VH-VL binders against Nicotinamide mononucleotide adenylyltransferase (POF1). Designs and how they scored, part 2

Target 1, 258 residues: Nicotinamide mononucleotide adenylyltransferase (POF1), of Saccharomyces cerevisiae (p25576)
Amino acid sequence: MKKTFEQFRKSNLLFQVLKGPQHLECQKLFVLDSSFNPPHLAHFQLLSQTIKNFKLKDTRSHVLLLLAVNNADKLPKPASFPTRLEMMCLFADYLQEKLPQSVVSVGLTVFSKFIDKDKILHEQFVKGCSADIGYLVGFDTIARIFDEKYYHPLKISDVMESFMSGSQLYCLARGDCHLSAESQLRYASDILEGKFEPVIPREWGARIHVMQNDYPALRNVSSSEIRNKLKNGQVESLKDELPLCIYDYLINNKTIFD

## First folded at step 8 (VH-VL; framework fv_prolgolimab)

Design d22 (from b2 with heavy chain E100D)
Fold by ESMFold2-Fast, scan of step 8:
Structure d22 (fold): chain C 258 residues (1-258), chain A 122 residues (1-122), chain B 106 residues (1-106)
Amino acid sequence: as target 1 above (258 residues)
Amino acid sequence: QVQLVQSGGGLVQPGGSLRLSCAASGFTFSDYYMYWVRQVPGKGLEWVSAISGSGYSTYYADSVKGRFAISRVNAKNTMYLQMNSLRAEDTAVYYCARGDYSYGLWEYFDYWGQGTLVTVSS
Amino acid sequence: QPVLTQPLSVSVALGQTARITCGGNNIGSKSVHWYQQKPGQAPVLVIYDDSDRPSGIPERFSGSNSGNTATLTISRAQAGDEADYYCQVWDSSTWVFGTGTKLTVL
């Protein structure tokens, strides 16, 4: 994976698929956008519960695991991008086995902003085909997308119109967040009722889906906690939070987060 | 070829204790949630307890919580149910079962043991 | 704990279609699994995740789940299908079984 990542950087490409189909193969696209540091069962849960809750298990879907790689001077915290890509490829195989009706791709992009990611995906991955695109995100990401301070002096309604008109956002409520889980679960309905007007148009509430995690054991799973548990030698509990292939990878590479 | 072989049933007085065993073969035991499900003769199925593949997480039906303890020894491919303070209402055939999931929910029982009768009576 | 309601019994003629229902509030938002149990035997999984079949279960077994009702459908019924059938869901740290339905093949 180190050589593949280095080749991506040297190519000056803005987006590249490293594993799986190079272009969208199904009308339904799920983009799982995460740091994957490491991939964990809560990532799978977000995808699987979305498929379940919206009755898409018999619908062929394309899943894109997307890692943002900033061309900034500052280095990301461990694990390195090549190491994350190795784990993402293992996770893609796991997803393909658990969701046989789906096809899975692993991709890289230089963009960190959702409008830029969406634009490059339409240009390079979707390529003008009709698609129902769902972004699988954490609530912190939703809060950031709809925080007007990141757009000043532009309006969110102007900047995000194209993105929101063509996309769905799917999220599982979390306990470890600045808003309570209860408040997170009310977010879409509050938007629909006009509670955030004029900053957020009420019609966008129909495209935002915050769900209660159906697996209580996974409601508080996070990459940072997993890294802390590995560092502290609490490895037995990790087997309940990670796909087995990721657990095996971490046990054989215990220092990748140091 | 998945097999679950049960043992340890029998007749017990009310207030007594009994330990059930479930020996697994034909799969990587530590990768799977394991379950106990019981059935009063002539009646329906009732879930009793669950244990994660690692043994770290355990779950119990309200009717048995505090009285029953589920455990497993992965090195021996065996799961146990320790039943204490038994009541007449605990009389049932007890099945061990392997759990699996297809998309994120550890909820269905794809293989079952033959069942072990537990009779709690004077 | 919530109860999943099934009819006590259902009869079907040989070669015809049997339908067994499982009723529960908002059951369509949950994954429903179905088990077949013959007298003196352990249950056998026949449908999981509403409509998927395990290896070895014939195509004449199918399932659906919507609103407040899940349904197990057995087409071209055979004598060997005579058994008790149970639906099952997972509900926040609890595994809930239906009340059971005896299928008689006439």
Scores: ipSAE 0.049, ipTM 0.626, lowest interface PAE 6.4, mean pLDDT 87

Design d23 (from b2 with heavy chain Y103F)
Fold by ESMFold2-Fast, scan of step 8:
Structure d23 (fold): chain C 258 residues (1-258), chain A 122 residues (1-122), chain B 106 residues (1-106)
Amino acid sequence: as target 1 above (258 residues)
Amino acid sequence: QVQLVQSGGGLVQPGGSLRLSCAASGFTFSDYYMYWVRQVPGKGLEWVSAISGSGYSTYYADSVKGRFAISRVNAKNTMYLQMNSLRAEDTAVYYCARGEYSFGLWEYFDYWGQGTLVTVSS
Amino acid sequence: QPVLTQPLSVSVALGQTARITCGGNNIGSKSVHWYQQKPGQAPVLVIYDDSDRPSGIPERFSGSNSGNTATLTISRAQAGDEADYYCQVWDSSTWVFGTGTKLTVL
């Protein structure tokens, strides 16, 4: 995967699919936006619980695993981008097996901001099709999307209008977030009640779905804790938190987070 | 191909102890949640306990918490249920079952053992 | 713990359609699984994830789940379908079974 990643970095491409269909193949698109450092069962749970709760198990869907390329590789102890891409490809195969009604693609983008990701996906992946797009994100991402400081002096309602009109956000509440899990679970209803007006338009609450993870054992799973457990040799508990293909990859490559 | 063979069971007095065993074959045992489900003769099914593939996570029905202990030895492809402080209401056929997950959750029971009768009586 | 309520018994004539319900608060937001149990035998999975059939289960078995009611439907009922049927959901670290329904094929 090093060579493939290096070719992407040296290219002038803003987005590239590395595995799976190059373009959207059906009307329902799920974009799983994560650092995949590593992919874990809470990532799968977010996708699977969304499909289950919104009665989409019989609906053909396209899943895009999307990784943003940036200079964050300089941060302490993250897995390299090529290593994360290898794990994403294993995870894509896992998803394809567990969700046979779905097709899975793995992609890279140079963009970190959601409006830019959405724009490039419409231009190069969706390509003018009428798509129902759901972004599968962590609550920290939702908090950043709706943080005024990233838009000043522009209003969030102006910048995000097109994105929110054409997209839905799906999220599982987490225990280790800035907001309590209880506050996270009330986030969409609080928006609908106008508690964030005028910063966040009330109607956007209908497009934001924060769910309690139906599986209590996965409610506190995080990539950082998984990395810490691997570094400390606490590998038995990881079998309950990782797809087995990812678990096998990590135990055979324990030093990737050293 | 998948087979779950149970052993143990029998008659025990109230306050006594008993250990049930479930030997698995035909699949990678450590990849699956395993369960104990019981059924009082003539009555319905009641979930008793669950154990993750690694054995790290265990779950118990409120009715058995503190009295029953689920365990597994993956090297032997065997799961156990240690039942202590047995009560008359614990009298039931006990089934071991393999979990299969639904959308990433270990939700349903796709294969079942033959069942083992446990009778708690004076 | 949530309670899943099933009718105690359902009767169906040979070749007709039987419907067995499973009632639970907001059960439509959960995945419902169904088991068939014949006298003296272990349960057998007949429907999982609301409507999917395991290999070997006839197309006559189907399922649905919405609102507060899940339904197991057995079309073209046969004598061999006579059994007890249980619905089951997972809810917050608990695996919950329905009260069970005895299906009699007349």
Scores: ipSAE 0.007, ipTM 0.525, lowest interface PAE 9.2, mean pLDDT 86

Design d25 (from c3 with heavy chain F105W W106Y)
Fold by ESMFold2-Fast, scan of step 8:
Structure d25 (fold): chain C 258 residues (1-258), chain A 122 residues (1-122), chain B 106 residues (1-106)
Amino acid sequence: as target 1 above (258 residues)
Amino acid sequence: QVQLVQSGGGLVQPGGSLRLSCAASGFTFSDYYMYWVRQVPGKGLEWVSAISGSGYSTYYADSVKGRFAISRVNAKNTMYLQMNSLRAEDTAVYYCARGEYSYGWYEYFDYWGQGTLVTVSS
Amino acid sequence: QPVLTQPLSVSVALGQTARITCGGNNIGSKSVHWYQQKPGQAPVLVIYDDSDRPSGIPERFSGSNSGNTATLTISRAQAGDEADYYCQVWDSSTWVFGTGTKLTVL
């Protein structure tokens, strides 16, 4: 993976698929956007619960695991990008086994902003096909998308109109967030009722789906906490938070987060 | 070939204790959620308890919470149900069962043990 | 706690189609699993994830799940299909079984 990542960095490419189909192969696309540091069962739950709740079990879907190389919101953290890509490839195989109706791709992008990610995906991955695109995101990402400070002096309604009219956002509520889980679950309906106008157009509430995480053991799973548990030897509980292939990778490579 | 073999049932007085065992073979035991499900003779199925593959996460029906304890020893491929403060309404056939993945969680029971009768009576 | 309601009994003539329902509020948003239990025996999984069959279960067994009702359908009923049938869902904190249905093959 080091060679592949270094080649991407030197290529001046804005987006590249490293594993799986190079272009969208069906009309339903799920983009799982995460730091994958490491991938965990809450990532899987977000995808699988979305498929179940929206009755997409019999619908062919394409899943894109997307890693942004330049994240403006966080300081660079171990694991290295090549190591995260190795884990993402293992996770892609896991998803393919658990969701046989889906095909899975692993991709890299230089973009950190969702409008830029969406644009490059339309240009290079979707390539003019008609697609129903769903972004699988954490609530922190939704909060950032709808935070006025990132758009000043422009309005969110102006900058995000194209993205929101062509996309859906899927999210599982969690307890470890600046808004309570109850407030997160009301977020889309609050938008629909106009409680965020004029900043957020009320019609966008129909495209935002914050779901109860129905799995108690996974409601508070976080990459940061997983890294801390690994560092202090609390590895037994990780078996319930990680796909087995990721668990095995981490116990055989304990220093990757040093 | 997946097998679950149960033992440890019997007659016990109200307020007494009993431990059930479920010995597994034919699969990697530590990869699977395991369950206890009971059935009062002539009545329906009732879920009792669940344990994750590692043993870290445990779940209990409200009717047994605080009285029953589920555990497992992965090195021995065996799961246990420790039943304390037993009541007449705990009289049932107890089944162990293996969990399997649905679209997000270990939701259903694909293999079952033969069942163990527990009778709580004076 | 959630309750899954099944009819107490269903009768079907040999060779005809039996339908066993499982009622629950918004059950169509959940995965429904079905078990067959013959007298003196442990339950056997016959349908999982609403409509999928385990290896070894005849194609005569099928399932559906929509709105407030899940249905187990047994086409071309045979004498050996006579048993108790249970639906089951996972609901946030619990594994919930239906009340059970006795199928009689006439």
Scores: ipSAE 0.137, ipTM 0.659, lowest interface PAE 5.8, mean pLDDT 88

Design d27 (from c3 with heavy chain F105W W106G)
Fold by ESMFold2-Fast, scan of step 8:
Structure d27 (fold): chain C 258 residues (1-258), chain A 122 residues (1-122), chain B 106 residues (1-106)
Amino acid sequence: as target 1 above (258 residues)
Amino acid sequence: QVQLVQSGGGLVQPGGSLRLSCAASGFTFSDYYMYWVRQVPGKGLEWVSAISGSGYSTYYADSVKGRFAISRVNAKNTMYLQMNSLRAEDTAVYYCARGEYSYGWGEYFDYWGQGTLVTVSS
Amino acid sequence: QPVLTQPLSVSVALGQTARITCGGNNIGSKSVHWYQQKPGQAPVLVIYDDSDRPSGIPERFSGSNSGNTATLTISRAQAGDEADYYCQVWDSSTWVFGTGTKLTVL
């Protein structure tokens, strides 16, 4: 993976698929956007619960695991990007096994902002299909997308209109967030009722879906907590938080977060 | 092929203890939630206990909390139910069952053991 | 705890369609699974995730789930379909079975 990653950096490409189909092959596209440091069962649960709750199990879905690779001149926070890509490839195989009706791709992009990711995906991955993109994200990501300080002096309603018109945002509420889980679960309805106007248009609340994680054991899973448990030798509980292939990878590669 | 083979049932006095075993084969045992479900003769199904694939997380029906303990030894592909302080109302056929991934995990029971009768009587 | 209510018994004529209901508050927001149990035997999964059939279950078994009612439908009923049928949901940290329905094929 290190050589493949270095080739991407030297290529000046803005987006590249490293595993799986190079272009959208299904009517539904889910983009799982995460640092994947490491991939964990809450990532799987977000995808699987979205498919279940929106009755998409009979619809062939394309899943794109997307990693943003920024700051080429600064050392990445461990694990390195090549190591994350290795784990993402293992996770893609896990998803393909557990969701046999899905098609899985692994990709990387130079873009951090969702509007830029959306644009490049429509240009290079979707390629003329008329499908809404479902972004699977954490609540902290939703909070950043709708934080007006990142757009000043531009309005969120102007900058994000195109993105929101073609996208759905799916999220599982979590306990370790600045906003309580109960407040997270009310977020979309609060937008629909106009409580965030004029910053956030009320009609966008219909495109934001914050769900209670059906599995209580996964409601507080985070990549940083997993890394801390691994470093502290608290590895038994990780068996319930990680796909077995990721657990095995981490136990056999104990220094990747050093 | 997936198989679940049970053992350990029998007759026991009220207040006594009994341990049930469920030996699994034909799948990667540690990847699956495992369950105990019971059925009083002539009545309906009642979930009793669940254990995660790793064995770290356990769950119990309110009727058995504090009296029953579920465990598993993944190296032996075997799950156990330790039943203590048994009562007449615990008399039932006990089934072990495997959970399945349902766009999640552990929501339904796709394979069942043959069942083991537990009779609590004086 | 949620309660799943089923009719005690349902009768169907040979070759006709049987419908077994499972009632629960907002059950349409949950995934419902169905089991068949013949006398002296362990239960057998016949429908999972509202409407999916396991390998080996004939297509005349189907399911639906909406609002407050889930339904197991058995088309072209056969004598061998006589059994008890149970619905089941998962709710956070509990696995809840319905009260059970005895299907009689006349």
Scores: ipSAE 0.014, ipTM 0.579, lowest interface PAE 7.3, mean pLDDT 87

Design d30 (from c3 with heavy chain Y108A)
Fold by ESMFold2-Fast, scan of step 8:
Structure d30 (fold): chain C 258 residues (1-258), chain A 122 residues (1-122), chain B 106 residues (1-106)
Amino acid sequence: as target 1 above (258 residues)
Amino acid sequence: QVQLVQSGGGLVQPGGSLRLSCAASGFTFSDYYMYWVRQVPGKGLEWVSAISGSGYSTYYADSVKGRFAISRVNAKNTMYLQMNSLRAEDTAVYYCARGEYSYGFWEAFDYWGQGTLVTVSS
Amino acid sequence: QPVLTQPLSVSVALGQTARITCGGNNIGSKSVHWYQQKPGQAPVLVIYDDSDRPSGIPERFSGSNSGNTATLTISRAQAGDEADYYCQVWDSSTWVFGTGTKLTVL
């Protein structure tokens, strides 16, 4: 993966698929946007619970695992991008086995902002095909998307209109966010009732789906905690937090987060 | 071929203890959630306890919490249920079962042991 | 107190369709699993994730789940289908079984 990543860095490409189909093959697209540092079972839970709760298991879907990189940036924390891509490829194989009616791709983009990611996916992955695009995100990401301070002096309603008109956001409620889990679960209905106007148009509440996260074994699983447990030798609990292929990879490559 | 073979059980006085065993074969034991489910004669199924593949996470029905302890030894492909402070209402056939991993979580029970009768009587 | 309510008994004529319901508040948001238990035997999983069949379960067994009701449907009923049937869900760290339904094939 090191050679493939360096070739991407030296290219003028804004997006590239490294594994799986190069273009959208199904009308339903799920984009799992994460640092994948490492991939974990909470990433899988978000995808599988979305499919289950919205009765989509008989609907063919395309899953895109998307990693954002900045060609000019030095990595702020390990693991390296090539190492993350290797784990993402293992995770893609895991998803393909667990969701056999889905097709899985692994991709890179230079963009960090959701509007830019959505734009490049429409240009290079979707390519004008009809698509129902769902972004699988954490609540912290939703909170940042709808935080006025990141858009000043522009309004969120102006900047995000195109993105929200063509996209859905899927999220599991968390206990460690600035909003309580109860408030997170009411977030979409609060928007629909106009409680966030004029910052967030009420119509966008129909595009935001926050689900109850009540799977105890996966509660509060995070990449940061996984890295801490690995560093501290607390590896037994990781067997319940990681796909077996990722667990095996990390145990055989313990220094990748050093 | 998946096989779950149970042992233990029998007659015990109230306040006594018993340990049930469930020996697994035909699959990678450590990859699966394992369960204990009981059935009082003539009544319905009641979930008792669950243990994750690694053994790190354990779950208990309110009726047995603090009295029963689930464990597993993956190297021996065996799961246990240690039952302490037994009560007359614990009298039941106890089944071990393997978890079916589906879309979401290990929620269903796809293979079951033959069952072990536990009778708590004075 | 999570409770999954099933009818105590259902009767079906040989070759006809039996429907066994499982009632629970907002059960359509959960995955429902169904078990068959014959006298003196361990339960057998017949449907998982609302409508999926395990290997070896005939296609005449099907399931659905929406709103407050999940349904197990047994088409072309056979004498060998006579058994107790239990629905089951996972709900907030508990595995909850339904009250059970005795199916009689006439």
Scores: ipSAE 0.039, ipTM 0.590, lowest interface PAE 6.7, mean pLDDT 87

Design d31 (from c3 with heavy chain E107D)
Fold by ESMFold2-Fast, scan of step 8:
Structure d31 (fold): chain C 258 residues (1-258), chain A 122 residues (1-122), chain B 106 residues (1-106)
Amino acid sequence: as target 1 above (258 residues)
Amino acid sequence: QVQLVQSGGGLVQPGGSLRLSCAASGFTFSDYYMYWVRQVPGKGLEWVSAISGSGYSTYYADSVKGRFAISRVNAKNTMYLQMNSLRAEDTAVYYCARGEYSYGFWDYFDYWGQGTLVTVSS
Amino acid sequence: QPVLTQPLSVSVALGQTARITCGGNNIGSKSVHWYQQKPGQAPVLVIYDDSDRPSGIPERFSGSNSGNTATLTISRAQAGDEADYYCQVWDSSTWVFGTGTKLTVL
């Protein structure tokens, strides 16, 4: 995967598919946008619960695992990008096995902002085909997308109109220090009721889906906690938080987050 | 061919203990959640306990929490239910079952063992 | 304890369609699974995820789920369909079974 990443870096491309189908193969696209540092079962749960809750298990879908190389962070964080790509390829194989009616691609982009990611995906991956695009994100990402400070002096309604018109956002409720899980579950309906106007147009609430986290064992799984547990030698609980292939990879490569 | 073969069970006095076993074959045992479901004779099905593929996570119905302990030995493809402080209302046929993760949900039971009768009576 | 309400019994004439309901608050937002149990036997999965059939289950078994009611439909009923039927969902950290319905084929 080091070689594959080096080739992308040398290519001057803004987006590239490194594994799997190079272009959208069906009308339903799920984009799992994450640092994959590492991939974990909560990533799988977000995708699988979305497919289940929206009755899409018999719908052929394309899953794109998307990694931003030039993220908003000034310095690269462990693990290295080639290491994350190795784990993403293992995770892609895991997803293909668990969701046999789905096809899985692994892609890289230089863009950190969702509007830029969406634009390049339409230009290079979707290529003008009619597509129902669902972004699988954490609530922290939704909060950042709808934070006025990132758009000043422009309005969110002006900047995000094209993105929101062509996209669905899917999220599992996970309470944080800013907003409880109960409040997160009400987020889309609060938007629909106009509680965020004029910042967020009420009609966008129909495109935001915050779902109850239905798996007790996975409610508190996060990449940062997994890295912390690995660093501190607390590896027993990781057996239930990671696909086996990722668990095995991490146990054999414990220093990748150092 | 997936098979779940149960053993254990029998007659025990109130306050006593029993251990049930469920031996699995025909699939990668460690990849699946396993479950215990019971049925009082002539009554309906009631979930009792669940255990993750690795064995790290365990779940119990409120009616048995603190008295029953679920465990598994993946090297032997076997799951156990240790039942302590048994009560007359624990009298039931106990089934082991495999959980299937259709699109990530471990919410249905695709294969069941033959059942083991547990009678708690003096 | 959450309760999934089923009719105690349903009768169907040979060759006709039987419908067994499972009632629960907002059950249409959940995945419903159905089990068939004959006397002295373990339950057998007949429908999962509202409407999917396991390998070996005849096409005359179908399911639906919306609002507050899920329904198991058995078309062209046969004598061998006589059994108890249970619906099941996952709800808030527990696996909940319905009260059960005895199907009699006349």
Scores: ipSAE 0.029, ipTM 0.599, lowest interface PAE 7.1, mean pLDDT 87

Design d33 (from c3 with heavy chain D31W)
Fold by ESMFold2-Fast, scan of step 8:
Formats: sequence, structure tokens, C-alpha cells
Structure d33 (fold): chain C 258 residues (1-258), chain A 122 residues (1-122), chain B 106 residues (1-106)
Amino acid sequence: as target 1 above (258 residues)
Amino acid sequence: QVQLVQSGGGLVQPGGSLRLSCAASGFTFSWYYMYWVRQVPGKGLEWVSAISGSGYSTYYADSVKGRFAISRVNAKNTMYLQMNSLRAEDTAVYYCARGEYSYGFWEYFDYWGQGTLVTVSS
Amino acid sequence: QPVLTQPLSVSVALGQTARITCGGNNIGSKSVHWYQQKPGQAPVLVIYDDSDRPSGIPERFSGSNSGNTATLTISRAQAGDEADYYCQVWDSSTWVFGTGTKLTVL
């Protein structure tokens, strides 16, 4: 993977698929956007619960595991980008086995902002095909997307119109966020009722889906906590938090987060 | 291949204690959620308790919280249910069962033990 | 705790189709699993994730789940299908079983 990553960085490419189909192969696209440091069962839960809750088990879907590699992250503090790509490839195989109706791709992009990611995916991955694009995100990411601070002096309603018109956001409520889990679950309906106007147009509430996190054992799973447990030798509990292939990879490579 | 063998049932007085055992074979025990499910003779199934593969997470039905304790010793491939402060309504056949992963969690029971009768009577 | 309501009993003639329902508030947003239990025996998984069959379960067993009702359908009923059937969901740290349905094959 080191050579593949170096080749991408030396190229002038803004996006590249490293594993799986190079272009969208069906009408439903799920983009799982994460640092994958490491991939864990909460990443899988977000995807699988979305498929379950929206009755998409029998619908062909394309899953894109997307890693952002920007100028600010040339030297990542935990696992290197090549190492994360190796784990993403293992995770892609795991997803393909667990969700046989889905095809899985692993991709890299230089963009960190969702607007830019969406644009490059339309240009290079979707390529004009009819697509229903869903981004699988944590609530902290949704809060960031709708924070006026990141758009000043522009209005969110102006900057995000194109993105929100063509995309859906899927999220699991968590207890660790600034906003309570109960408030998170009301977020989309609160937007639809106009409670966030004029910052967030009410019609965008139909594009945001915050689901009950029904799995307490997976609610507090985080990459940061997993790295901490691995560093401290608390490896038995990781079997409850990681796909087996990722667990095996980490046990055989315990120092990658040092 | 996959086998769950139970032991430890019997007759006990109200307020007494009893420990059930479930010995597993044919799979990597430490990777699976394990469960206790009970059934009053002639009535329906009721989930009692669950334990994660590592033993890190435990779950209990409201009816047994504070009285029952689920545990496992992965080195022995064995799961236990310690039942304290037993009541007449705890009289049931107790099944151990293995969990299977479904779209994010260990939601269903794919293999079951033979069952162990627990009778709480004066 | 949420209650999953099943009819106490369902009768079906040999070769006909039996339908056993499982009612629960917004059950269509959950995965429903079904178990068969014959007298004196441990339960056996017959359907998981609403409609998937474990290896060894015949195609005449099928499932569906939408809105407030999940359904186990047994086509071309056989004498050996006579048993108690239980639906089951996972909901907020609890594993919930339905009230159970006795299927009689006439």
C-alpha cells in the first residue's frame, strides 16, 4: 500500500479508487467518510443499520470507503495513511461478505470538505449516472456541516444548497455529543418545523436521517478509544468492537498507533 | 460441531441460590455473545441475560437485575448464570444460546443448549 | 419493555399456506427473527433478518416485515411444521420474544 499511496500523492489526481469498481455500478451510493484509524464495528453498524432501517437489504448498493488525504495531514499522528488503506481494504472485504447485495470500493481524495468531496465524486465516480447518494456520518460531522462559523461571511443556505439538494445524510445518535441523544433524534423534525430557520432551510430536514443507536455495546466505540485500549494491552474487549479481520491485523501489528 | 451442554439445575427453596453452567465446543467461544433464555413450562420464551465475547458487556432483563449475574471463563469455554434471591416465578427451563451477528449487533440465537430445569418451591 | 403480540394459535390444512403475525410498534424498522419449537425440544432458528433462511431450512419458510407487523409464512404446510413459533427482535439493550403461536396442521 505504501507504493500505491506514494503514487497517488505524486500524481495530480484529486480522487482515485484503489480497490473495487472504479465507478458507480448502481443507483444507490453510500459514502462512508472516516479516518479509518482503525475501521471498527461502529462504522459497520452505521452502514448496516441504515440499510436495515430504510429496507434496502434487497436493493443493490455501492459502498465507497473514502479517506481524505489533505495537505494538513501529510504526517498523521496515529497510523500512517498506507496502514489505514490496508485496513480499509480488509474492511471492504468484510463488508462484501456481510452485505452480499453490495459492491464495495476504497478511494482516496485530496478534499476534506463535503461539498468538495461530493463534487469530485459526481465528476469522477458517479459520472452523470442517476444516483441516490447517502453520506454516512457522525452527529459531530452534521453539527460541523451546519455551523455558520465555517461559512462566514457566506450563508449556509447559499453555500450548501447544491450539496443538500443532491445528497442525504445518515447518522446514528450518540450520548457523547454536545447535543443529547434525544435532541439528536429530533434534529431532522426540528429542522422540518423551521426551528433552525433562517440558518437551515426547513426542507433540508427531509434529507437528514438521525437514527436511534439501538446497540449500547457499540454506542461508545471510537477509533481513539480503540487505539488507547490497544496501546494499554486491553485487547480482549476489542473483540466486541472490531471486525475479526481488523482485530487480527491489529494484534499482529500492535505498534502502528505508537 | 457447535455444541452447548448445560448443567446445574434442580430444586431450590425461595430465597436460595443456584448456579447454571453452559459448556461450549466447536467454535471460538471468546468471539461470540452468549445468552440465557428461560421458559416457564407450557409458556413462552423470555430473554434473561447476555454477555459479550470478552465478558466486558453484560445485559439483564429487568425481572432479574440485581439478583442474577452472568459470567464466562473463556479459558474453560464455559458460561455461567449465578441466580440469587430466587422466587417462585423464576421456575423455568433455562436455555443457554449462542448469539449471531445481524446488521450491527448480536441480535439472534443460532444454537441452543438442551435446557436445564430450575424449580423454586417451598 | 415492548411487547410483540402473536395470535395464540393458527390452524392450517396440509399443503396450504400458514401465516403467523408478530405485531409491534414500528417493528418494520427492526430486524425480526423467528424460532420453531417442538414439544420437549430447544428452539430452532427458522428465519433471521426478516426474511433470510438458515442453512437447512426449506424454501417454503419465508418472512416479511413492514410497518407494525412482521409475518412468518409457511407455504405447502407439512405435518412436521406443527410447533410453537416465536418472533424476536433486539430493542435498546433487550432481546424481546413474541408471545408465541401454536401452529396446528390439520
Scores: ipSAE 0.011, ipTM 0.559, lowest interface PAE 8.9, mean pLDDT 87

